# Miniprotein binders against Enhancer of translation termination 1 (ETT1), part 48

Target 1, 377 residues: Enhancer of translation termination 1 (ETT1), of Yarrowia lipolytica (q6c872)
Amino acid sequence: MAKRPLGLNKANKSKKKKLDSAEKAEKAVAKEISPENDESAEPAPALTLDADEEDDMGQLESLYKNWTSSERDSPRILHGVVHECDSLLQKAKGEGLPARFHEIYAASLLDLAEFADKKKPVKKKKVKSDDVAPETSDMFVDAALERVETGLEQYPEDAGLLFVKSRALKQDIDEKMSAVSKEERKETAKKMISQLNKILEVFKLAQKHASTVTPAQLDVVEELIELSGALESVVKQSDISETTLVACEKFYNEILASEKDENTVKKAHRGVGTCKMIVADSLLDLLDDDDEDNDDTVELAKKNLKAAIEHFQKSETDEDGEFMVTLAETMIQYGNLFETESDDQKKWYGEAVKRLRQAQRLGVGKYDEMILELEDD
Key: E = the ipSAE of ESMFold2; O = the ipSAE of OpenDDE; V2 = 0.75 times the mean of E and O plus 0.25 times the DockQ between their complexes.

## First folded at step 22 (miniprotein)

Design k1 (from g2 with R118L E119R; at its last look DockQ between E and O 0.69; V2 from the best seeds 0.77)
Fold by ESMFold2, look of step 22:
Structure k1 (fold): chain B 377 residues (1-377), chain A 120 residues (1-120)
Amino acid sequence: as target 1 above (377 residues)
Amino acid sequence: SKERIRELMKKLMKLLERIEQLAEKIEELAKEGDPETVRELHMAIHELEWALILLAFALLRLKRHGSPEAIEELEQLIERLEDLIQKLEELLEKGDPETIRELEQEIWELMREIWELLRK
C-alpha cells in the first residue's frame, strides 16, 4: 500500500490575544458587583411587591442574545450581561429566580474566562481576600461553578444548567492542569480522572432531560475526547481514552436518533466520524511491522475510515475550509490503504483533491504541492 | 501465539459481518417497526461493534506482550461476544425494548471485562 503525507492542518489550540487595560478594568468593576449577590438585605415579601418579574428576564435574555449573536471578539457585551445579572440577583434576594437566569449568569462567567489572563503555575496561591476582584481565568471558572451549583440546588434536573455544569467542570480541569507545577502534574491528573467521569455523568443527565441539544452544548463532548487522551498520557493508565471515546460516541448516536435541529445533527455526525477516525488511527498504530499478515486489521481500519468519511460528508458545509482539510486528510488515509495505483486509490485521492482546492479558495492553507503528489501516477 | 491471534482476528471479522447483516435488517424494520424498539436495536448494534473493536485492540496489544493466559481469557470474551450477537439475532423480530436493554447491559458487562483484561 502507498503511503502519502498526512497532517495537512497545523492543528493548534486557538490562542486569544490578551485583553487590553481598559477591558481588564471593566471586568474588575463587574466582578466587584458580583461578590455582593448573597450579602444584600432581603427584599420585601413577594406578595407585597407590585413589580413584573418577567420583564426583567426579558431584558436579560435580549442582552444575552446580543452577545451570542455577536462576533464575540471582546467582553464588552458580556460585562453588560453580568452587570444585569448582579442587579437582578440583588433585586430578587429572597425570591426565586428561574433556572434560565442561573444558566445565563454561569455561561457568561465562563465566556469571560476566555478573555482573562491565565494563572501562572505556582504551588502557593495568593491569600484570598473579600475585596479581591477576579483577574484570572480560573477565578471566573470558579465563580461559574458556584453559580451553576446555586441554580441546581433549586432546579436539580434542569438540562440547561446541567449542560453549563459539564462545560464548567471541563474548563476547571484545564485550569487546574495548567496551574500546577510539573512535579505535581501526575497527582493532579489522577484527581482529574474522577472529575472527567463526573463530566460524563453530568452530560448524560443533561441529555436525558433535554428536549433539544444545541451545537454549542456539544462542544464539550469533542473536548472530552481530547482531554481524555491528554490525561491518559500523563497518568500512563490504559483505557482512559477508550472509555471516554465509547461514552462520547454514544452521546452523539443518541442525538442522531432523536434530534431534529439540522446544525446539531451535523455536529453529531462530525462527532461520530471523529470517533471512527480515532479507532482507525489506533488500529493502524498497532500494526506489527514484522508480521507478514495484517490483512484483517487493515480491513477493520478501512471499514472505520469509510464510516468516518460517510459521517463527515453528512456534516460538510461550503464555509468551513478547515473541515474540508480534515475530510481530505481522512480520504487520503483511506486511499493509502488501497493497492498502489488502483482505481479505488485514485478515486479517493481525487475526492481529497476536490476538498483541498475548495479549502484553498477559502484561504485555508496552500496545497498545490500536495495536489500534484495526489494526482501523480 | 501469532497464529492463534490471527485465527481470533479472523473470527472477529466474521462476527463483524453478522453485525453488519443485523444493521441492514434493522433498517428494514425501521420502516414499520416500533420507534422505541428500533432505537434500542440501533444502540445494541453500536455497543456490539464497540465490544468487537475493543477485542480487536486487545488482540493486537497481546500480540506484542501477551501471555498464553491472557490470550485464553480473550478467546472466552470473543465467544461471549458471539453469544450476544446470536441473542440479538433472535430478538430482532420479536424482542421488546426492555429485553433489548437487558442485552445492552450484558454487552456493557463484556466491555468492562475487556477493559479489566487490558489493565493486567
Scores: ipSAE 0.826, ipTM 0.942, lowest interface PAE 0.7, mean pLDDT 81
Fold by OpenDDE base, look of step 22:
Structure k1 (fold): chain B 377 residues (1-377), chain A 120 residues (1-120)
Amino acid sequence: as target 1 above (377 residues)
Amino acid sequence: SKERIRELMKKLMKLLERIEQLAEKIEELAKEGDPETVRELHMAIHELEWALILLAFALLRLKRHGSPEAIEELEQLIERLEDLIQKLEELLEKGDPETIRELEQEIWELMREIWELLRK
């Protein structure tokens, strides 16, 4: 049994052989049962179709909530969500589905892309025609983009669809960068940098139509910052030449000025902190070891790392061991810009060691060697 | 050229001190000020900080590869940053949100010109 690719609308034109079974016109006798005119049957209200559609969407929302609230370590629940989406799409004949259906379906396809094998750069090996090429991550991202565009054709101002579109466009860059040859990588990266601005435009449009921005929607902005740095490293341009970082920090500052949700505010503080860290790193990368006149640049980097630490501390949680490592690394980097064995250096190394030990207790990693190095200074 | 770049970096550091002093005054104003005005003032401060950072990056790049003409262009952009800081200092006492947004737009125009310089 050929497993149909889940969520990929490959119009396999299965040639239904018209089996010409012409035959038996058997004579069903038309008995004249007289229609008695009993007037009083109130038309059963059309409420039953809407209730079944609401129940179908309620089931989809419940399945998707079970996925989003899981450890997301296995695509098992996610395959259930996509299967339900395919079922609803068939039942509705592709028409009359709410914006939220297209959102959940597109988002679930993007999440499936993370579990899929990445497309390898096509070496000219003759793919034999009959090997059903395994579903690659790019195929799920393409299907998510198609799904979200289908939703946006009907609901062009839906914030949820616009956010998923921004995420899908980001993942499409990752897929293109993974599939590109080494020779074309630099030129592809330059093109992808120009697409980051379009993703930010889609995200800003989503924000304009949203009443609130969720923490999960902010993860897309964080990933755009990371992707910007990764693309710039490939191009060998300096990280601050791009408008993306400035636009992202502005966006986070707008959230910090307006938003009251604690988790959204914490994410926005992480985002600003990350931007300040990138600024500091990029300044330090511009130091010339042969130049005696680096003091102002080091001081400017110190100011940005300090601001990063202050923002990160506002977003720190006792359960997020991965973020404690990021904060510790930033504290170490800040400590490295002080005089060796200074009280300030020892202070910041001591604050880093506390967080590394906490992250170890949470099972995030082992930092015993790094802790020893930071305590022996 | 190296000495001129040093002087410009020291000028940027002094402008940063002015921005930091404005940020402190805005935090004080936030206790009694109009919340919309205070929000726009905070946004304008962050935009000034970015413009300053971009200018610092431009200086550091010009230190390695800069022409005298590019250093002169950058000096003019630093003077424009100083003028924008001065405008915000004046708006701190009397600015309405719309006038502050007009200043933010001028800061964004400055940042665009700095990005054009960074791409040369």
Scores: ipSAE 0.758, ipTM 0.923, lowest interface PAE 0.7, mean pLDDT 82
ESMFold2 (binder alone), look of step 22: mean pLDDT 87; pTM 0.891

Design k2 (from g2 with R118S E119K; at its last look DockQ between E and O 0.73; V2 from the best seeds 0.78)
Fold by ESMFold2, look of step 22:
Structure k2 (fold): chain B 377 residues (1-377), chain A 120 residues (1-120)
Amino acid sequence: as target 1 above (377 residues)
Amino acid sequence: SKERIRELMKKLMKLLERIEQLAEKIEELAKEGDPETVRELHMAIHELEWALILLAFALLRLKRHGSPEAIEELEQLIERLEDLIQKLEELLEKGDPETIRELEQEIWELMREIWELSKK
């Protein structure tokens, strides 16, 4: 009856690929940064030229800034940060350390987990006994949780510690889910639902006490949305992703209502747009092909896709080619819901083509076939 | 039963129009209104939109396997949403932040009821 619009099937494949590639990238990073590959155990240089040498916390802040500003492709700077944290802890005998000390220490331990081996060792032929067992990613996550709880005993309302706690608890779910057999996945995932809800409450509390929120502190919110979908796929309980999505969009809307930092606001717009796109996808997945009267459902999906595009457009940059592809795919999904060959469909396909060409020029991928198909219609 | 679900979806779309009209009025109020009150009004709007979306999901799932009893229960929740929209319309000029927060809690309770109905 009508020519099938492009993009619907490709959008579904893109979302599945994104989830799979994120999981694979985390495992690849952990393998690449195995302690076996770190042939230098010496700590990074203690100071930059601009650091205050007489202020212990000033020195720690400078080291941590070197890490957070770096490419983060090696744990060398991070080992220096942790070594300085250990030194300060020993010097103070644990007395009188500020909340910021505990925050940096726990955050650094979490970052180290990304360089460590996973807990699930394979059976190997014993060639030579190693005197020191390698530290595993779950050990770093456990150490970070212990550190943040120590800090929260002294500073129970500290927003920085609460943000790190939310990140640590999320990473703990990843460690536990990766460590179990196929037979244990469903039972473990059911237990992780309560921890997911705890993370949402911890983040809410952190946001309540925060005077400002950084883009890095928002990273966990996107991860929670993705995690909720993964847990729902295992447990088959539809309210897991819905409750998480409602809570996470609220976190983003709180940012949009009050935050002034440009990068944080853009990240929140991308977050709300993602939530709107997920709603539209879910509505379209529920369409009944045997029912010829789906007009209201399609209209609701169109409203959510239009809102997603508007939020995404407020967060566009000329330099982020991967996001240009995300926006283009959303525009194709929206265009697909208009009448075939209508002026509106052509407009939105045209807007998508512009972004695909730009992303290709930035080296993100090859979109020639998709562009040709969009222009032929 | 499919005709009844189409009627309820149409009612949800009418309620969405009312929510959109509220959002427009809040934008005008934001030009000179109390920032805390405007913030809470925006949050309430977002939460009403979510409750509407969750009701739409529930209706569409019942369209495939719906019973008259489940549809009637869901219709009662849609009437609850309409009442909450009416309350926000009344609070637009008279509301204070705490009263609006109480309405937000009622909207969250409605969302919990929608999720509990989906479990049956």
Scores: ipSAE 0.848, ipTM 0.945, lowest interface PAE 0.6, mean pLDDT 82
Fold by OpenDDE base, look of step 22:
Structure k2 (fold): chain B 377 residues (1-377), chain A 120 residues (1-120)
Amino acid sequence: as target 1 above (377 residues)
Amino acid sequence: SKERIRELMKKLMKLLERIEQLAEKIEELAKEGDPETVRELHMAIHELEWALILLAFALLRLKRHGSPEAIEELEQLIERLEDLIQKLEELLEKGDPETIRELEQEIWELMREIWELSKK
């Protein structure tokens, strides 16, 4: 009996005390009325089960769209979506639901996991048996994976389900890494790195069956890059991040070569830019301060940071203050590789300061000290 | 060993200049060329750039801990990168998309060998 998460309506078997209310058997009479044979059985209109199912799915889509279009600051709307999914699942008796139902339900469970308490590494304290273990984020991710697999059993080539599976597998790594003991962390991270390739394979399979890739689906690839770097930092093995980065950059370049949606193209440019930035950082981390022969490595890092900036500039928007900070940081880092007080350094610091001031105007961070430092150099 | 690594890094930087010159020629070809051929040429350029970056990382790691044998294996991989760049230079004028995809597969094989070297 899988412990259903609390968002799944636990049918509280309220012990309705059957009050023993009495027997009264009253015999009311059998009267005769004759079945007149009126033959004009107009074919019973095909039971509008399809119309009620379409309306039920339309309501679910509307609820999910309200979530996805919200600030996503409260799980209240998500609980509404999951409640509707549970209602539909009960009404359909778990059968005949479309792929999109399983997608929305799994995606909503993943989004609920972000609001849930993370599973803490079990210190062997005897948790007394009777405390209902609080729902932890891992339980929502496990439920999302189970939901996606149930959908994929029926719809094995559904791109939406495959994308949600890739997201769920990514989030399952985060959960496993959060729940692991300090002693097992390095060994778990090594195992999780091997799962990144599997996630990317699932994502590529999703892409193959998709007509288009959405910007929100590309966020999974961005998160895979970040997760790769985070796992690498734990393992201290550089080789693995490179494989993921190469595969992610190739994926973004394939999008840039084929895709025409402006937002998808912008996300792909951000993705390539991020890969180029990580390459530059990794090259700079490999410098030896005692080695006079760093010039070629610094030049190679400069080329990658320049390419990163060029890709980021193609994806820049006037409303994304967080991304303006990322672009400013990349410009600062590129400026740092020039001679102190050079015209090139001043140029790139000046371009960074513009973006930091714009981010501040958008309410993203406070950079007044950093702006002063970059203007005084 | 340090001098040999320095020479190999300088060789990689020259190969990068060749890749950059190919990228510029592909951008020129993109104005009049077959769109499928141009797409595959762009993919092949990005893959060559990655193969070069992987070789640079391998060199930098070998600078810290490398054996002479590992440096020799890496030198052979750099020569293979040079051969692949030369093949792409030849395909720029006459390559079809299928032949370019075959070259991309050879570049991916090179990348796999670089990753296997980095595990040693």
Scores: ipSAE 0.751, ipTM 0.922, lowest interface PAE 0.6, mean pLDDT 81
ESMFold2 (binder alone), look of step 22: mean pLDDT 86; pTM 0.883

Design k3 (from g2 with R118M; at its last look DockQ between E and O 0.74; V2 from the best seeds 0.76)
Fold by OpenDDE base, look of step 22:
Structure k3 (fold): chain B 377 residues (1-377), chain A 120 residues (1-120)
Amino acid sequence: as target 1 above (377 residues)
Amino acid sequence: SKERIRELMKKLMKLLERIEQLAEKIEELAKEGDPETVRELHMAIHELEWALILLAFALLRLKRHGSPEAIEELEQLIERLEDLIQKLEELLEKGDPETIRELEQEIWELMREIWELMEK
């Protein structure tokens, strides 16, 4: 019996002391009221159960929408979603629930993992047997994986469940990397890299069964790119990040070729831009300062940074100050590859400064020193 | 070996110019062409660009630590990229989506072989 995390209804067996309330067997007389055989009991229309189930799912969708549309700063709404999921699961006796129920429940468990304490590497401290092990983020991720697998047993081709599975597998890597000892970290990272391919396979399967890809589903791909880079930094094996980047950029390009939703298209442009930026960085990291023959590599990095900027510009929004900083940094990096004090360098530094000043106006960071450096060059 | 690596990098840059010219032609075709064919042509271009980038990474790594045999294997992979670019140039006028997808599969096979080379 796996200890379900807090928020999953711990059946607190409150020992209701059965108060021994006494025996009084009062003999109330069964009067024989003759049931007249009125045949016309119209079968109560089965419609009432379906309407109550639709209303219960509609309430769950509304609660989940309230969470997803919030600032997500407090798990309070999310505990409400998980509580409703547990209520529905009990009413349905665990059977007949739609794919979307399992999706919402698994996704909500993954979001709860972000608020939970990370599992610390097990120092051999004698955990006294009686201390309820604190609920750690890994327990929510494990519960999300179990939930999504339960959904996929019934709905193996459900795109929403497959996307949540991909997210859960990504978070499971983060949990494993957080819980691992320093000595085993490199070996664990190598194993986790092989799991990135499995996540991408699950994601491709999700995409194949999806009519449309949501912006939130694209965040998982972005997080896979970031995780790939983080794992690579631990392993110090550059070859593996490239396979992930190629697969992610292909995915974004497939979206750009097929998708019409403006927000999805903007995220796909950000994704391609990020891949191009990482390519440029990786090329520049391969420069040898002692080699006179770097010009073609620098030109190839310039082409990728230019493409990154062009994709990022297609995804700009007037309200996203964090992304304006990312775009400014990319413009600075591109400017750095031009001749010092060149018109091209000044142009790109000037475009970066505009975005940094806009980000500051939005309350994102302070770049006054960086702006001064870029204006004095 | 350094001179051979320089020549191979210059060859990759010329192949990139050919890919860029193909991309421009596909953007022109997108105005009047079959939308499915145009989508597959765009995918094939992006895959060729990635194959080129992987070859550039392989080349830059081999510059630091590469054997003469690994440089020769890389040269053959660059020749295969050139052949795939030429095939796409031919498909631009006459290609159907199925034939373009077959070419995309050949590009993915090239990418696998480049990765296998970088692991040696």
Scores: ipSAE 0.749, ipTM 0.924, lowest interface PAE 0.6, mean pLDDT 82
Fold by ESMFold2, look of step 22:
Structure k3 (fold): chain B 377 residues (1-377), chain A 120 residues (1-120)
Amino acid sequence: as target 1 above (377 residues)
Amino acid sequence: SKERIRELMKKLMKLLERIEQLAEKIEELAKEGDPETVRELHMAIHELEWALILLAFALLRLKRHGSPEAIEELEQLIERLEDLIQKLEELLEKGDPETIRELEQEIWELMREIWELMEK
């Protein structure tokens, strides 16, 4: 009863082998990345996808794993990954490609951008008759954005595509900010807010699949928080960071409500704690130095710092000295809000000192002066 | 101006106490309650806390150079937060997930209005 695709034989593998063998270093990549016809319409002979598609994706996964597990010092493996993606795209004519294909394709284009030259302003528009322009980092980022959007049109809730899109958005913002004048920066940043808002809406969709999120993928949520802060610093519009914090903390809280994996839960606790700490910092930054009555604002900041500490403590490990420092710094900030020489201030400074000593024993840094100041009070 | 903002901040702190009491009641309900309902109640609490935080930010930003009109609009938004807290208190015993999600949309609209006010 067994099925076997007729096109899986040596002829198909030989054709992919020929294409790989004919690849030139720079020109093959330039052609395969640039063409608009990569998304050509589907007509192909009847081809069973159960075996031939699985073999092709298996090879793509192996190539990509070779890249992600490597030292990432050279783009050679990436060129192979992108070439295989282009081959699969032409073979399938865009039909039936899984979300993972689009994820690998876009991620590989983003990784290639790290090896490409930055765009520089050129003199008046110029066409070269004999030469091709070198591919710049912004061209790879643009191609990655196009590919992730194509994948999201078919798989709008795929977590892998969402995380690649977040990375692509950050890189696109960096590229566009570096390429424009200071007078154009604000308007360009406003355009990037639209892209940030789009991914925040897709994160609302990802909430239904919160139990599938890996600890490594949660790093992207922290990236979104930082991206929003960078945009806010340019646009000077406070709601950019605030809308992102609201969405990201909601995502973390949904993971906490649904997820039982210990590592994912700990990372989500660190995320909520970070959001609480940012709220407290923002409240304290808004204090009027000339206003002698700040009691309610300080109390609200204290509540948020206490909540941050509680979440951080749920994510604490004996092995992460850098996080011990983060927690200690939060405890010091909380202690600073108590009356000088109070029992509560001494308690929280003491808890911070314990963690600074442990982090120092793990080799993270040297905190002897800070410890002396905390114990001297 | 500064005195009026301090009075509104005190009101927010009282509303925070009500939100904290709701959170404690939801934790007890979680021991026996319908998991989907409990999850939506937790999300509504988090969103109410955020709306309160955003109102606190808005008050503090208006303290220096806010117009009397902006402060009055903010007072109306604080009263709307109080109404939404009361709605959640009423849904604690009888709410179904769909009704709680409708309340969450109202809280989101409140947050949007706070942000629109502060863009001015």
Scores: ipSAE 0.787, ipTM 0.944, lowest interface PAE 0.6, mean pLDDT 78
ESMFold2 (binder alone), look of step 22: mean pLDDT 86; pTM 0.889

